# Miniprotein binders against p81326: the designs that were tried, part 155

Target 1, 226 residues: p81326
Amino acid sequence: MLHFGGFIMEINHISKILEKEREEYIRNKVEEYLKQGFSKDDAVNKANQSWRTYIGHRIQDVIYNLLKKFLKDSGLKVTTDKALNNRNLPEELDKVKRLIAINYGEYLFLPDADVIVYKVENNDIKIIAIISVKNSFRERRFETTYWKLKLKESPVTSHIKVFLATPDKDNEISYKCPNGKPKKMRIILEYELDGIYFLKEDFEETEKAKHFGKIVEDIIEISKKL
Short names: E, the ipSAE of ESMFold2; O, the ipSAE of OpenDDE; V2, 0.75 times the mean of E and O plus 0.25 times the DockQ between their complexes.

## First folded at step 11 (miniprotein)

Design xe18 (at its last look DockQ between E and O 0.93; V2 from the best seeds 0.00; counts 0 for: unsure alone 68.711 < 70)
Fold by OpenDDE base, look of step 11:
Structure xe18 (fold): chain B 226 residues (1-226), chain A 83 residues (1-83)
Amino acid sequence: as target 1 above (226 residues)
Amino acid sequence: DEELLEKAKFIAKIIKDLAEELGLSDEEKLRELVKLIEWLAIMYGAEVEVEIENGKIRIVIKVGNVEIYIEIEDGKVRITVKE
């Protein structure tokens, strides 16, 4: 149990809150669709589909807010790729954007960087970590590893840690070798990334696969070495 | 901001649902509810202030310029959203 600022990060509380959010969200959406003239069954189905889209963004937002809160006292700053997708950026964020950019010859592109952690020292910006947030692994299973490998190719970005954060509700990557059969996705993600952080209790813990509660400590430790 | 107000109302409903599920009958449950509310505020990037005095709990959540006032006393919860 990591105590940061007197708060114990309890995944159980987060999960309970998200379940209540789901219940309230579904209720509101069902009511909305009923008012639009849909049948009860159609309204429920549409609400559930809407929730699947919403929860992906919601988890990203939750992780952003958690990291922003718990890294604040360490002097670390947090932003998102969405915040960087602006034409007019403050100087600080423009520098952050440039420091995570990947070179493709004629073009620079940003990696998928749901959350970006950086520090400012003596007006210099150092990127510490990128956190990719995945609610499910049905699509684009190895995109995070692609970005990690691309970031390693440049001396400008090679130091940047890439972490994956996931609730992994479907147990897609929670275990390496369930029933003696290797889970290719877990093994590759753990090998290529700097860490995997689970927003759940039931998973195979390793040196790189940890409870999400440890991410704050790990980021702070990395920041001290940069 | 209408969007912030709707967000605050949504948060208020979640708090009400949590309070109803957990119950307000004993000190342990009240402490758990307070923790849940604090986590909820963090999860929304909101500021939260908690005051506990002689069995009365007062919580203020700030969602931008909208405030959620929560009062817990004598096994009852009162939630008010104010712009």
Scores: ipSAE 0.831, ipTM 0.936, lowest interface PAE 0.4, mean pLDDT 91
Fold by ESMFold2, look of step 11:
Structure xe18 (fold): chain B 226 residues (1-226), chain A 83 residues (1-83)
Amino acid sequence: as target 1 above (226 residues)
Amino acid sequence: DEELLEKAKFIAKIIKDLAEELGLSDEEKLRELVKLIEWLAIMYGAEVEVEIENGKIRIVIKVGNVEIYIEIEDGKVRITVKE
């Protein structure tokens, strides 16, 4: 049970709510597919596939909303990669976008940054942290580490903390040596990233691998040094 | 705004489902439901206000211009969605 911005954050509250959201989402989607003429079995399978896509985006939204709510009183602002991809950006967000962009010669690309935390001091913007949200590690296992290494290469971005937030329901990175064998993915991710934050209780906690409830405190502490 | 109204109705359904599963049999369950409703609102980036007076709990969740009114009294939950 971790303390979080005046609330006691229990991961089980979020999980309980998401379970109910899943049930209602599936119910609604099955109804839609049945109206389209699919069999019950096909409708259920399609609804579950739809949920797998939806839940990834939903977890990103949850993290964004939580951070926005609980970092506001500390003078910290939060945005998303989706917001930065809009063609008509406010000046503030345009500056945020330029401060995280990676130069590849003739081309300029944004790292995969689901949620971005920054502060504004005297009209100057300082990027504090980037949070990558992964629901599973079946594809693009080490993409977050690539972006951390690229940000580390430039003095203008090397201070940016790169975090991974994950429920890791399949226990792909929850333990360092689960059967006496080193788990390469967990070890590399923990070594290269500034932190891994788990949206579940069952994982091996270390200095860098923590319950998600600690993320607000960690971000605030980092921001005081910048 | 049809999108906001649909979202508010979805949130209202989740609250109804949570209340039904918990069973409002005692004060501990009521307190847990209120906590879940507050977290649900935060997870959607919605504003939430809670007022408690003599056995009656009133909660307002604002989803843009759409408001969800939740009234809990005598173990009964009443939910109204208004534009």
Scores: ipSAE 0.773, ipTM 0.918, lowest interface PAE 0.7, mean pLDDT 87
ESMFold2 (binder alone), look of step 11: mean pLDDT 69; pTM 0.585

Design xe19 (at its last look DockQ between E and O 0.76; V2 from the best seeds 0.78)
Fold by ESMFold2, look of step 11:
Structure xe19 (fold): chain B 226 residues (1-226), chain A 82 residues (1-82)
Amino acid sequence: as target 1 above (226 residues)
Amino acid sequence: DPELEKAKFIAKIIKDLAEELGLSDEEKLRELVKLIEWLAIMYGAEVEVEIENGKIRIVIKKGNTEIYIEIEDGKVRITVKE
């Protein structure tokens, strides 16, 4: 029941847990700031600010852990851009890094990818998908589409699927035509990317815009074609 | 020990979830077990669930840190070990 048949419950459970994490995190931070001599109002404001910074990294870690868990039995491996930037990189991850790098003449740069899914067959590595995780779209709105377009320019990377995963708490891309007006950001992201996966229930579902719970099934299906 | 402090944080979240749900019937108990399983997965931990004779035992493992959760007679007991 923790597999694709229970995807809607999956989203609700994640959200419920994150809310409890927020409550406990804020309680602990308020106590910490009060002990430092801050007023109650200042301690609460600082605790909320600390949480807003923390939650972005936390969502990325959650997505990594979920994909690692649910893709393991399908022979798929998962890594992160953080792991690929380590100084002492194992040979397997060095190959992954080289297989997603973008060539700018005399320079090589990694696309802005938070989570990378790949498989290993007979010591060959095949990159399946890159997942960009965004908590909000106030800044760097179309960065993910730029990297998709760059990956499409080379035969060696053009097969790589580029997905966006987001809670989209402020409804910045949840609907194509809210109030009858085309939402440029949603339309362009959906057009250019291979998929958008929402970590919430309230959004306009399409062929490419779907519940996050579908991402495991989609990745497994794609991997079978490669 | 950062890993131990994280386990204590997780244990506190489990206690909070149990208190909010209330363990008055089987439906709420099953919901708590699901939430604990998802919590473990979200932290990249291994989780094992055993249900026997009206007792539920859950073990969450990450590295050398283990969280033992026992649910019996509407009560939750949590032990964190390193």
Scores: ipSAE 0.766, ipTM 0.913, lowest interface PAE 0.7, mean pLDDT 87
Fold by OpenDDE base, look of step 11:
Structure xe19 (fold): chain B 226 residues (1-226), chain A 82 residues (1-82)
Amino acid sequence: as target 1 above (226 residues)
Amino acid sequence: DPELEKAKFIAKIIKDLAEELGLSDEEKLRELVKLIEWLAIMYGAEVEVEIENGKIRIVIKKGNTEIYIEIEDGKVRITVKE
C-alpha cells in the first residue's frame, strides 16, 4: 500500500468509480441518441462506441490528476502535451516544450507525451518523465517505444524516463509468457521502456512492470538523481 | 456550462454510489467518503470533509463550481452550485 499525501492508492476505488461513470455515461448517451431518433439497439451500440473513445481520454485525465495531486508535495510539476500545444505558453511551459522536442533536422516535433513530469530548480527546468497512457493496444502498439528511442538519441533528452500506464483491460501485456507463449508486445515494451505501470491487480510483476501505485515513488526517486 | 454539466454528472455518480453502498453504518459511510475523495481527485477537484455529530459534509470544488454533499440519518443530499 503506497501512501501519498495521506492517501493510499487504491485502484479498486478508481475502478469502481470508473464503472459507475460508465453506467451513467452510457445511460446519458443512450438517452441522447434516442432523442435523435435512433433505435434502442442503435443507441446502445453508439453509446458503447462513444464510451470507448471517451474512456481513453478519461484515463489520461485521471492519471494526470493523480500525478498532479500526489507529486505536488514533492515540488514536482505536471503538464500535458495538450497544454503545450498552446500558442501563448508561459515561459515555464515553453521551456518544458523545448526540452522534450525531438530533432528531425529542419523540424522539431514533440513526442506523444500524455503526461510530463518536471521540476524547476533555480529557474532551470529538468524533465523527469513522460508517461504515455494507453487504454488499449489495438493501434500504434510500439509508438511509445519509438518516442523512447528517439528521446534517447539526444543528450538533451536521453535522461528522460518514459513510462507506460495502462489498465490493460484485455490482458494484452499483463503477462510475458501466458501458457508458455511469449507476448511480443509485453516483452518489447518492458525492454525498451523505463517502466510499465498497471492500473490493475492481475498482472505479472517485474522490475519494470509494476502496479500504478508505485509510479509516484519511482518518479520522486528519479527526480532526486537529476 | 460544461463545468456545471460535469458537476451534475459527478453528483449523479455520488448519488449512485451512495445508493449502492448504503448509508446505514459507519463503515459504509467511511467507504463512501473515501470514494468521494477519490472521485474528487480523479476530476482534479479539491475536496473538504467535515464530520460532526454523525453528520458528514463534503464540498467538492473545481473552478467556480461546487458540489455540496450532506449525509445525515442515512440520507444523502447533493447540491450543485449553479
Scores: ipSAE 0.823, ipTM 0.933, lowest interface PAE 0.4, mean pLDDT 91
ESMFold2 (binder alone), look of step 11: mean pLDDT 76; pTM 0.693

Design xe2 (at its last fold request DockQ between E and O 0.68; V2 from the best seeds 0.78)
Fold by ESMFold2, fold request of step 13:
Structure xe2 (fold): chain B 226 residues (1-226), chain A 82 residues (1-82)
Amino acid sequence: as target 1 above (226 residues)
Amino acid sequence: SPDLKKAKFIAKIIKDLAEELGLSDEEKLRELVKLIEWLAIMYGAEVEVEIENGKIRIVIKVGNVEIYIEIEDGKVRITVKE
């Protein structure tokens, strides 16, 4: 079996697979658009646009599946905010939903999170961490920090770790002080969040900014303290 | 048949990975097996790997669809069964 950890090779394997998925996805989409009567140039442009939407969801699914696989032997369970928004929730997930809900006066809403890690001990549920997955920072640059701050407001949710996972292909937050100048987005995200996990090799590693391969070990360690 | 569509996509990725690596030596073969295992995990699919008498057999379960990968003598055969 495979051992997930902080090894650079695991990230390389994931990246290599995703590139092959992109190639096949685009090939299939171009073929589909050509059959619909689009010109080659239009088909390629539309296929690339389709991929940009798809890859965002695909990365979320990959992270969910990886965490679910590699956390299960440690007694940790994984769900998503999308799963929690279903109308007919199993009792366990209904409890998870209630434990992360944020109070807005007369209303209760779930934070925007992509992946939620929790554990069940003696029918008691503890939320360990929420992972926000971002492929790009062009929009909603600090929404993850907003949810961290809201979770900190209540003793019921203040223990929940909030992580950001990103390939950051455009290097929007990869470095803290590029060319000697503080990068506001990287500085604020690193300061406010409990961790940033990069799905790439080229970034400035710090105590909070790490290779994605470290996330499983970190979550397990946190869960032991709760 | 969304499981079948997904399984066929996965099978194509495996074929592409094998072609790029070129199964000329033991290290490339082990790399392919590792990539196949990661690919299965990335889809939340169950994967089993067995090595016997110079033959590698891998089964990936995608819902109710199974992908059978057999690697022998530097050649890869992939079968998708519903």
Scores: ipSAE 0.807, ipTM 0.932, lowest interface PAE 0.6, mean pLDDT 88
Fold by OpenDDE base, look of step 11:
Structure xe2 (fold): chain B 226 residues (1-226), chain A 82 residues (1-82)
Amino acid sequence: as target 1 above (226 residues)
Amino acid sequence: SPDLKKAKFIAKIIKDLAEELGLSDEEKLRELVKLIEWLAIMYGAEVEVEIENGKIRIVIKVGNVEIYIEIEDGKVRITVKE
């Protein structure tokens, strides 16, 4: 159990809270759809569909807030790709945006960067890590690895660590060789990325595949080397 | 306001957690306090906890909205104030 800022990160508490959020969210949405004139069955189905969209954003927001809280005392800063999509950025965020940009010749594009961790030293910005958050792997299975490889191609971005954080509720990447059969997605993600962090207990731990509770320590240690 | 809506939602979650855990056992109370602290962190909210003589007071700040939680004698009182 890693103590961060006096708190022990308890994934079980997070999971319990998210389940209560789901229950309350569904209840509220069902009520809303019933008021709109839908049948009970239709209201429940629509509420469940709405939750699937909501939970993806919610997990990203949770991870952002956790990292922001637990990295604060180390002097590290956290932002998101959404915050960088503004035309009028503060100078600091404009620098962050430029330091994660990928060159495509005539164009610069940003990688998928759900959470960005950086530090400010002597008015210089150093990007430490990008965390991609995935609730499911049904779509864009290797998109994070693509961005990692692209970031490696430039001396400006080659030092940036790329992590994947996931609850992996469907056990898509929790095990490397379940039933003796290699899981292609887990093996490739673990090989190409700097780390995979699970918001769950039931997974195959390796040097790169860790419990989410270790991400703060790992980021702090990386930051000391930059 | 969006903050008020969020605060009301959080308050409801806290109520549901309290009802599920029960409020008569010291261990359950400690667990509830931890859950509330995590809930606040998960929403990027500030949280203050005071424990005195079997009374627990918690304040969660969601933007300009405050959630006041008082736990005493096996009862929970939750007030949302803008």
Scores: ipSAE 0.828, ipTM 0.936, lowest interface PAE 0.4, mean pLDDT 92
ESMFold2, look of step 11: ipSAE 0.796; ipTM 0.929
ESMFold2 (binder alone), look of step 11: mean pLDDT 81; pTM 0.768
ESMFold2, look of step 12: ipSAE 0.782; ipTM 0.927
ESMFold2 (binder alone), look of step 12: mean pLDDT 81; pTM 0.769
OpenDDE base, look of step 12: ipSAE 0.828; ipTM 0.936
ESMFold2, fold request of step 13: ipSAE 0.792, 0.800; ipTM 0.925, 0.929
ESMFold2 (binder alone), fold request of step 13: mean pLDDT 82, 82, 82; pTM 0.784, 0.778, 0.781
OpenDDE base, fold request of step 13: ipSAE 0.816, 0.816, 0.818; ipTM 0.933, 0.933, 0.933

Design xe20 (at its last look DockQ between E and O 0.81; V2 from the best seeds 0.79)
Fold by ESMFold2, look of step 11:
Structure xe20 (fold): chain B 226 residues (1-226), chain A 86 residues (1-86)
Amino acid sequence: as target 1 above (226 residues)
Amino acid sequence: DPELKKAKFIAKIIKDLAEELGLSDEEKLRELVKLIEWLAIMYGAEVEVEIEVKNGEVKIRIVIKVGNVEIYIEIEDGKVRITVKE
């Protein structure tokens, strides 16, 4: 029950803080847009749209900071796709980048991986998991599944766990059979990915579809087997 | 200064959380402390919490380090005092 209670507290606290951040963000953006000459109604609409764009990046940031904090004592390190695209890459991160690259003939590309978890042992790097953060599924619905399948094509990357983290506020993948009808997107994502982690309480929980608070324990357990 | 701006934004969120929650008893004080700790984690900021209970009164000191900027939060007698120091 301690784990369950801690899980509930974590989600509730994060959600409460994000709501306060939203209120202050929107207030600041409304003032900014008013100074640009927009009407009050337009400024509010634009501020809300700005938040919807921003919150995806903010959630990725929160996930990065949480994983970095709670995985450190287990010898696990965390980086991001953004960090790996930096021109002056430290040797360690350059190795991480090369270890997740996918071969497309004469070209090598990185999968779209928002957060990457890895470990370093005796100057050897082992990629544990990548986490794709999705705020909405209107476009690129199966992008994360595509990358999982590509990573499975090589023995160098086939061990990498691919997780999806999402608030799924519009309930696009929260339930397998809403209204008695199978939801193709949820079913395929759950089948193909190693896990879906929801940043909300209202969803259909399964072995692979879990509360986000479980992700730290899951990654640690996977790293012990790897 | 991005660190100073971030620290001031965090301080504003803490003030808003404290005002909404109300600091009328120990349970609400503990909840505010947990919210402050999670807020710091969500920004990747270091946080130290010191809780002192004397004569039935609770005094809480929290320091959040945002790079070289420090946020000092003192909670005593149901009041919150926040100072941002460069």
Scores: ipSAE 0.753, ipTM 0.908, lowest interface PAE 0.7, mean pLDDT 87
Fold by OpenDDE base, look of step 11:
Structure xe20 (fold): chain B 226 residues (1-226), chain A 86 residues (1-86)
Amino acid sequence: as target 1 above (226 residues)
Amino acid sequence: DPELKKAKFIAKIIKDLAEELGLSDEEKLRELVKLIEWLAIMYGAEVEVEIEVKNGEVKIRIVIKVGNVEIYIEIEDGKVRITVKE
């Protein structure tokens, strides 16, 4: 149980809330699709498909809001890649955007950066961490690793920690060697990334694979060294 | 109004949680308060909680601010009242 800002992060509470959100979301979507003239079965199926897309974004938003809240007292700031996808950025966010950009010669591209943690000291911006949020690993299994490696190639970005946050509901990376068989994806992600943070209790904990509750403390500690 | 829609959604979740947990037990009330606080955090909303114990009865007042919309939650005598105010 990790205390953050007087709150004990209980993953069980988050999970329970998300389940209630699912129930209500599905109900509302089913009603919407029924009004559109779909059959009950089609409406339910469409609602479930909609939820699968929604929940991915929802978890990102949850993690953003958690980090924003619990890092506030430390003076650390939090933004998202979505917030950076604007033509007219405030100066601070424009600097953040530039400081995470990856050079491809003629082009600069941003890494997948669902959440970005940074500090402002003496009018200088320092990027502390990028958190990639994955609900499932069905697609783009090593994309976060790719971005970590690319960030490491530049002295401008090499200091940026890259973390993965996941509920890993399907136990795709929760264990290194389930049933005595190495999980390639867990091993590689843990090796290449600066940390993996689980929004669940049932996982193999290591130095780099931790409960999500520890991410705030780890980020604060990193920020002090920069 | 997206904020109103969000607030109504949150209010509905709170109602569903309250109905599931029950409101007759102090332990359940404490759990519900925690869930509401987490729910607010998960939505980036501000939350204020007031708990009053009078004559052995627990009265809980919670305010959640979702942008310009406020959700008022009152728990008293085993009942929950939820009001969304713009």
Scores: ipSAE 0.822, ipTM 0.928, lowest interface PAE 0.4, mean pLDDT 91
ESMFold2 (binder alone), look of step 11: mean pLDDT 76; pTM 0.698

Design xe3 (at its last fold request DockQ between E and O 0.70; V2 from the best seeds 0.79)
Fold by ESMFold2, fold request of step 13:
Structure xe3 (fold): chain B 226 residues (1-226), chain A 82 residues (1-82)
Amino acid sequence: as target 1 above (226 residues)
Amino acid sequence: SPDLEKAKFIAKIIKDLAEELGLSDEEKLRELVKLIEWLAIMYGAEVEVEIENGKIRIVIKVGNVEIYIEIEDGKVRITVKE
């Protein structure tokens, strides 16, 4: 049936689906805003703004569902920061939450971990990786590196791999030295993170910057070493 | 319900994909099925595909809501049942 992680992740199929989702989403939102009394121009502008917010969350959800599906047979479990903030947290997820928390003296905070991969062995939980999902790098571009550095500060969390997953449609981090000029954002992200996984084909591939289709294989290999 | 609204949205995406692709030959039909399978996985929905001699039946389960897709003789019929 469907195969993930042995070749390109079928990025073209996912991209095609997301474009159709965009078209239908915008149509629905324009209709909604027109019913609220906005002008046609305002309705279109508001629909486009709504999509920009929605697509960021949608890509997170897609990555969660893909990893959950394709890591299942390897005994790896997947959760999200949203799930960890739910009421009446199950004991297993409460343990996951505690295992990624960062101590700030009087305060204990979770890193901004969009998707979390963990395993359960011998009634014990081991955090394998967190994946930060970024659709664009306009704001908080180095937030993911901050959390990697904080996790490295403690032997309890220093083993946790921190990955960035992105379509990077605007080529903000796709190349290390575009036009011969070092791209600070790409260079720092690649240096500090354990990996960058691109949801597109056109980028500079390195040992840390890879096609997203490689992520399942990489996570499985990391889990075997823990 | 959220599941019904999600299922209706998925059904509309499937209709749009089928219309754009056109069901003129077997290769395009296979491409549509593959897109539907990826779409279901992207929503965390279970999908079952049965292909038999010019008839394709696909069932996508979105919680308690089922999307039933039948493709025969170049025509697509989509039913959403709660």
Scores: ipSAE 0.811, ipTM 0.931, lowest interface PAE 0.5, mean pLDDT 88
Fold by OpenDDE base, look of step 11:
Structure xe3 (fold): chain B 226 residues (1-226), chain A 82 residues (1-82)
Amino acid sequence: as target 1 above (226 residues)
Amino acid sequence: SPDLEKAKFIAKIIKDLAEELGLSDEEKLRELVKLIEWLAIMYGAEVEVEIENGKIRIVIKVGNVEIYIEIEDGKVRITVKE
């Protein structure tokens, strides 16, 4: 258990809180839809659909806030791809944006970078890691690996670690060979990425597949080598 | 304001957590305090905790809105102030 700033990262507490958020969110949405004239069954269904969209963004926000809090004392900074989509960026964020850009000849594009960790030393920006956050793997299963491979192609970005963070509620990638059958997605993601961090307890741990509580330590150690 | 709505939502979560855990023993109170601290972190909010003589006071700052939580004698009081 990593003690950061006097807090032990307790995934169980996070999960419990998110469940309470779900209950409250659903209650509020059901009430809203009932007021709009929907039936109870329709209101519940609509609320559940709304939650599926909401939770994806919520998990990303949670991870951002956790990393921002626990990396602060180490002097590391955290931003998001959303923050970088502004036309008028502060100088620091403009540098961050340029340092993660992928060259496609005539065009530069940004990788999917839900969370970006960087440090500032002597007015120089060093990108440490990109964290992709996935709530489910139904769509864009290997998009994170694509971006990792693209980042490796340039000496400007080849050092950037790419991590995947997920609650993996449906056990899509929690185990490598459940029932003796290889899970293609888990194996490829673990092979291509620098690490997978689970916001859960029930997963197959490996050198690259770890509990989310270890991500802060890992990032700090990487930052010391740059 | 968006911050006010967020604060109200957080306050409701805290109330629900308190009701579920109960406030009758020291262990439950410690657990609730931890949950509130994590909740604040998860929302990027600042949190201050004061424990004195069996009274717990917590302040969560969500932008310009503050959530005041007082726990005493097995009761929780939550106030949201803009």
Scores: ipSAE 0.828, ipTM 0.935, lowest interface PAE 0.4, mean pLDDT 92
ESMFold2, look of step 11: ipSAE 0.760; ipTM 0.922
ESMFold2 (binder alone), look of step 11: mean pLDDT 81; pTM 0.759
ESMFold2, look of step 12: ipSAE 0.796; ipTM 0.928
ESMFold2 (binder alone), look of step 12: mean pLDDT 81; pTM 0.758
OpenDDE base, look of step 12: ipSAE 0.827; ipTM 0.935
ESMFold2, fold request of step 13: ipSAE 0.789, 0.796; ipTM 0.924, 0.925
ESMFold2 (binder alone), fold request of step 13: mean pLDDT 82, 82, 82; pTM 0.777, 0.776, 0.776
OpenDDE base, fold request of step 13: ipSAE 0.815, 0.816, 0.817; ipTM 0.932, 0.933, 0.933

